# VHH binders against Phycocyanobilin:ferredoxin oxidoreductase (pcyA), part 9

Target 1, 241 residues: Phycocyanobilin:ferredoxin oxidoreductase (pcyA), of Prochlorococcus marinus (a3pcf5)
Amino acid sequence: MLSESLTKTKLTDPLILDLLQNIRKHRSMLEDLKSIKIDPNLTNIISNEIGRELYIENEFHKAKGFRKLHIEVAEFSKNLRILHCVFFPDPKFDIPIFGMDLVKINDIVSAAIVDLSPASQNQALKYEKLLSGVDKSSFTSLREIPKWGRIFSNNVFFASLRNKSEKNDFCSVVDQYLSILIKLSKKAKPEFNEEIIQERIDFQKNYCAQQMKNEKTSMVLLKYFDEKWVNNYIKTVLFDF

## First folded at step 26 (VHH)

Design fa (from o3 with Y32H)
Fold by ESMFold2, fold request of step 27:
Structure fa (fold): chain B 241 residues (1-241), chain A 120 residues (1-120)
Amino acid sequence: as target 1 above (241 residues)
Amino acid sequence: EVQLVESGGGLVQPGGSLRLSCAASGFTFEDHYMGWFRQAPGQEREFVAWISSSGSTTYYSDSAKGRFTISRDNAKNTVYLQMNSLKPEDTGVYFCARDFYWKSGRFDYWGQGTQVTVSS
């Protein structure tokens, strides 16, 4: 088990740190966990220009059943904080995509979303009851899933978080979704039929394409970098399948 | 340049054994999963066995299970297929393949193959 995280030396946000700890805990339960080598200039990005401060850290891992375990922590101008996490399955294994995003403006969590999104035909039927059994009744600021969100399961969670109790409850939802993912990953056996593998690749490609329409970090990055650099970041870091 | 070179094929009687080797070069062998496939004349290539990067996890086709053993030596950049209790239906060309799961999600490179013939 290896980690290339630099997040702990900069980040002080308690909610983001709690989420990171839970995500890393579940990641550590995966077999064959290893870092993926990527351009060091894309794993830690810092600008200290006054009024345009920027901080981004990326962690990339692979594991049995997972082609890419990505965590991105970003802070822009000291007031916008983003935690982005996507675990992409190895298409030989019938495992859903774990996706979680948190967007925080000052002390306000404007967006908190988590899902186990289908990565194969009818996959969600296998875990739908487990997700619906997660208690989400305490949240008061639920948000509508946009039309591009057809990639999500029927149990996608999307809300603004109003207070510390809801923030704690969101951490619990994320923790339970990750626990379900780990359970599914341990049951999955590899598939070697090329047509089935291609179907699963197509699901992941569609997920990435739809996510690009609302990807927050890259849209903000255009305020700091030219289009060529941002396109390389998107291709290399976020959606490289 | 990526290379996978199979060896150890040949003629063997039913019930006999063979050990295939696949020497790998041009990539970081210990990071990749590996597989063996086979192809009989007039048939499509079929899966035989798969092994994780550490060697801790293996998976076999129904026809290979209980008779074949996949293994690897990461210090020698080599994957093996021990084939016991061979049957005429095992006849074919055996290919090793690199599983580049974190990049392509597929087997992305194939060796040239080694012939295995099981007959009296």
Scores: ipSAE 0.592, ipTM 0.843, lowest interface PAE 1.6, mean pLDDT 88
Fold by ESMFold2, look of step 26:
Structure fa (fold): chain B 241 residues (1-241), chain A 120 residues (1-120)
Amino acid sequence: as target 1 above (241 residues)
Amino acid sequence: EVQLVESGGGLVQPGGSLRLSCAASGFTFEDHYMGWFRQAPGQEREFVAWISSSGSTTYYSDSAKGRFTISRDNAKNTVYLQMNSLKPEDTGVYFCARDFYWKSGRFDYWGQGTQVTVSS
């Protein structure tokens, strides 16, 4: 597990490193945490081609209650920096999907998103008060959720971040969402009814299918890789199930 | 070839005990959670017990809790079900199942089962 640590990243961005450290700390609180072995050609990707430099590092884990704990850090052409994190629940446990993305273009955080997305019928109603209780009132540059974003909870956070104070506040929202997730995962009991498990699998499949409609992700990768590779990466690494 | 082979079933009187074993082969046993299920004649298969890959976490059905204990020995690729205080309602075929949680999210392989009969 420690072999997949942040020490392998080439990124020096303080906000991304702070978020990564906080996510890693919460991940370490999960029971039965283990690395998932993935094709090394998809885990750490580096190109020094002038004008098209890139770095992508992926961490994959599993744990009790979670079938896939994925963290991706990336830098493209020395100016686009991405932190992507999705924790997918084991469908036997009634746990939401944790999703977080940070997109930084040069020194500007153009997109910061975090959610505990529903992974079962009625889950959005069940956890509404917990999510709405997280204070998000300090942010000034809220962004609209795209139409395919119906997979998100009513409490999804999506904004541009204007200054250091908002960056710190985003870290606090992420920390609180992760704290809620950890508490929910510790209370959850496994379900063994096949119809209920299939319902939850279908929720996660839909989450992945809707995320694959994100044309912006494919546009970035297509600058560096052919379409066949990009489709495989998106399906295998980012949004598989 | 993935195989799960149950053993240890038999005829016992009410109040008696049995220890079921499930020998696993053809996969990395210590990476998988495991479960026990049972099926009585004319009924659907029902959950009995579940154990995490390290053995640190277990879960039981209401009918099994307090009477049955699931355990595993990863060095022997074996999962066990110790059944105490057996009742006629426990009669059925007991199946061992592999939980491939990080891939399929469900039980994907089942043994052939072992018969447990609690005499009236």
Scores: ipSAE 0.468, ipTM 0.801, lowest interface PAE 2.5, mean pLDDT 87
Fold by OpenDDE, look of step 26:
Structure fa (fold): chain B 241 residues (1-241), chain A 120 residues (1-120)
Amino acid sequence: as target 1 above (241 residues)
Amino acid sequence: EVQLVESGGGLVQPGGSLRLSCAASGFTFEDHYMGWFRQAPGQEREFVAWISSSGSTTYYSDSAKGRFTISRDNAKNTVYLQMNSLKPEDTGVYFCARDFYWKSGRFDYWGQGTQVTVSS
């Protein structure tokens, strides 16, 4: 159990810290968990330029059944905070893609999204009942899924969070989605059929391609970095396949 | 408006065959995977088969494998389900479904269904 020492994140946001703790907890439950070394220049990014202060922290791991476990924590100009998490399955395993994003501006959570997105045709049918069983009735500001969000399951959760109660409830939703993921991962066996594996590869490629259409991600980053850097970061760090 | 209309259901004896059709309209048919589902009385809807946009790739449930064949004619905006060697347990309402987007793994539109009854 790699007791990943809580790398001293510079981030002090209680909600993000709680979510991080929960995500890391579930990550630790995965078999054969190992750290992946990425370009140091892309792992921790810091700027102290006045008016454009930022830091980005990336964590990368792999595990049995998962090719890439990615957690990103970022703060921009001391008022925009982002938690981004994607767990990409190994295409040899029948496991969905876990995705979670939180965007916080000052004290307002403008965007909170969590899903187990299918990584093959009809895969979502296997866990749809489990996701639908998660109580999400307390949220008052649901958001519409963008056009590029066709990759998400029928039970993708997307909302703004208005108060402490909704923030707490979101933590609970994320916890339950992660628990479902862990359950699915434990049951998954390696596949040897090349056609099945290729289908899963294609789904993940499509997932990444659609996610890269998210204009919000690029808009934020383009305020601080040039287009070339942003494109590279999105393609190679955030959504690679 | 997206519309899916199933036809071809009916009463058949065990060991018999049926061919279901689903006529699609209101969207670009060739851009979507299509699927068949079924629902037996008192049971939940279950997956039967899906077919890729071009028709080059198909997938079947374990119960359908070897007996059912899904196909499509994009010129006619129609998806088919050939059912052979039918069993009483195949009885139910069969639904045509559209994939939300090609390779999305999510079905968003459904027909009204067609009744299939397998009985001696």
Scores: ipSAE 0.005, ipTM 0.288, lowest interface PAE 10.1, mean pLDDT 89
Fold by OpenDDE, fold request of step 27:
Structure fa (fold): chain B 241 residues (1-241), chain A 120 residues (1-120)
Amino acid sequence: as target 1 above (241 residues)
Amino acid sequence: EVQLVESGGGLVQPGGSLRLSCAASGFTFEDHYMGWFRQAPGQEREFVAWISSSGSTTYYSDSAKGRFTISRDNAKNTVYLQMNSLKPEDTGVYFCARDFYWKSGRFDYWGQGTQVTVSS
């Protein structure tokens, strides 16, 4: 009776691990959670080329109220670490888009972002009060939202993290956003009005379109992959509808 | 070498109970979260429960809540799954797993599994 190693993860970053645990915990709370079978070539990407080592690990799921739950963990050249997470709601449900990104260069968290972005016009106001109660006052290095970031809520969090305390606080913020998401998902009922559904579809399409304007993503990937591959990955894996 | 060995599976009638055990070796047991998974015939492996290193925190799938209890004895390097009020849909192979890093949410080592069959 021998145990088998079923994961090839190379992840060792404590902060990312903590965040992953929390995200997965909340994901597990979703109803009818199922894994989505994806092309293995898009699930785990590894390169051992000297000086260009990388791995990308993707997790894809669906659940009641969510068309796609995506978690990406990546490491590039052993110094750039990325945690990317987007939970795309089923447009039949009145649920916002959960997004979380962490970029760590060496020991520095360059970018930490989390949001429940509106997936319809009404959601921005309807759910704002839920997020406004989350304390984010301890952070010393807030970052400016880019122009394409109009898709985010008024309570989008975006900062560099300067120390252990801020890292811990960010984990708390993420936890609270996820908790809110779960509560919303549990209360959401399927919509049958086609106009309402179409609006939500349009919002998600726009969300994806704007996200693809983020040059930082492509800049990183283009160092390791050709343009065709990068475009396909971004459009098909990261931000698709 | 990391080893996980499940036991306690078997045939039980609906409404019955089973207690699964997983004996761990080859690593510092108390430093790891542990979990239980199951796989029904023709289905994908699914999460059942996890327990923190100290045993102070647990989490259950919706199907397990109220019926199953995960526990551990660090002195014995063993994690348990008490299953009550068993249903036919609980039938499957149950796997013990070690969390990769404390509270990481990823599991890296698995046992061979133990068969649980709930049938009249």
Scores: ipSAE 0.006, ipTM 0.232, lowest interface PAE 11.3, mean pLDDT 89
Fold by ESMFold2, fold request of step 27:
Structure fa (fold): chain B 241 residues (1-241), chain A 120 residues (1-120)
Amino acid sequence: as target 1 above (241 residues)
Amino acid sequence: EVQLVESGGGLVQPGGSLRLSCAASGFTFEDHYMGWFRQAPGQEREFVAWISSSGSTTYYSDSAKGRFTISRDNAKNTVYLQMNSLKPEDTGVYFCARDFYWKSGRFDYWGQGTQVTVSS
């Protein structure tokens, strides 16, 4: 049976809860969905020290076409909230990488990004028109893609979100990007040509390498833990490919 | 220790049938996808068939499609290849392989193989 993961979240942020529900709904549509066992000390991290409260929860799954479906929810000192989600394809299937990040400081969403990033040569040609057809006209605070963003598609969405209407519209963009991903995954057939598989592995390794340089949760973790612990977290939880 | 042990190979006449078995141990069999490959003398190993963990999805090479059927029995930790209408071109060593897609994204373990010879 496909069912919602039994996780306990301490979050009260309505936008993050809506995004999580949206992501989990789409995840439940995947065939052969199963959890991946990870050290519990790295999947649920809680500190109640006043003024230094910390909450991190991680969900890891695998499914047909996907080697790793990762959701990370983090809250630091009650005012910095991060939602990170990356769905990594099984390189035998020609499926893009789904990536979504939300950074919220108090009431302000300073960064909201979502993409279907290419995981093979010319892959974006298969879905570029579908992504460009998603209505993004309501957003007023678009942000420039950083120079390291060469890993993203031409339709990567990146903005600050200033009001409830834009927050709702971002949820709609995420929903539509995930719907396109699910459609692509259902059409994909496995590939067994070694050269093609290696190309797709190299695309994912490059994605992980660029993301590790700029991943926000690990940068904040260095304020709470020593470098050895944070490096283990990065390797085990965030980017292990 | 991970083990994949193929059996059921042998000598068969053209047009005949053969059923290969692959007994798996040392890992959680029902979590893994599985494949069959073959290698003719002087050639590279080539893909034959692939099956998902539940058995609900299968994929075949062009040469195998319509003649071969991959299946699995998760209670017995065994994957099978039913080969019908065998041709001399099917001669080779047949390998069972584990698809560890959520770690390496590749087939990561191979059996020792079983010989199939199709000859008059």
Scores: ipSAE 0.562, ipTM 0.838, lowest interface PAE 1.9, mean pLDDT 88

Design fa (from o3 with Y32H)
Fold by OpenDDE, fold request of step 27:
Structure fa (fold): chain B 241 residues (1-241), chain A 120 residues (1-120)
Amino acid sequence: as target 1 above (241 residues)
Amino acid sequence: EVQLVESGGGLVQPGGSLRLSCAASGFTFEDHYMGWFRQAPGQEREFVAWISSSGSTTYYSDSAKGRFTISRDNAKNTVYLQMNSLKPEDTGVYFCARDFYWKSGRFDYWGQGTQVTVSS
């Protein structure tokens, strides 16, 4: 029974809740799932200041094959909602990096992204066919991947979502990507070769470094926090390696 | 009020075919994934198939794969289940269901079901 603490959120957005539930479901399928204790000040952040209301809820776990499972749910000024999720693999295991982001402004999903990003050289070749097999044909507003997005797989999905049908379809895409991840994780065995492990470490470091170049994250946070806090949050909470 | 009404069930011989229909009303049909479930006597309800809002994506249980086809007509607010090569083990009540978002835990409406009996 997933402890009640794992299911509580202040968020009431139906789409985000659905995605969150699905992500949590898949997370629960991982072996040796454990909570990671992080600084409480960085786990739940709430401000009730009028005009600057915000809450950020972070969930941190680890599991067999994963060094860090991170889910962030955030709301800013009651109009900007974010679901951010990254599952970082244990470098000892041949598992890709799961990443999912949803940005919703009012009723519009401005950004929906999901990927299994390779965590080593040629790793993507192992699951590329599976990802490419996921139907993504219903989306009408695909978005261009930024330059720093070279860290993503060839099958990274990135779009704005225009209607409920596309939102449903995105949920399906995320579900399928997660299912693929779970399958890969179950097959993965621990590696003992230090060179291979180091390569995987380097890939994750690079993943984090490139993600930190995303100016959009900083722009949002800088409206509410000082630069020092934002930098620390991004480096230590969002993309640490 | 949301309503789902199944039809097309009946008695069929092994190896036969049936086409089930589910007429939906009371909601924006095109915004929802739809699914089929079945319940055999004395057994729990089990998943059979689902279809995305646009109909572009489908998923089948292992038992249904290769034999059953789920489809939808959004203009008619109807979801279908074509069942071929029916087996006695396919006998049960078949239910149409609406999902807010598939596999999100938000399966919120069910029809009354239609009886399918496969018997020689």
Scores: ipSAE 0.000, ipTM 0.227, lowest interface PAE 13.0, mean pLDDT 89

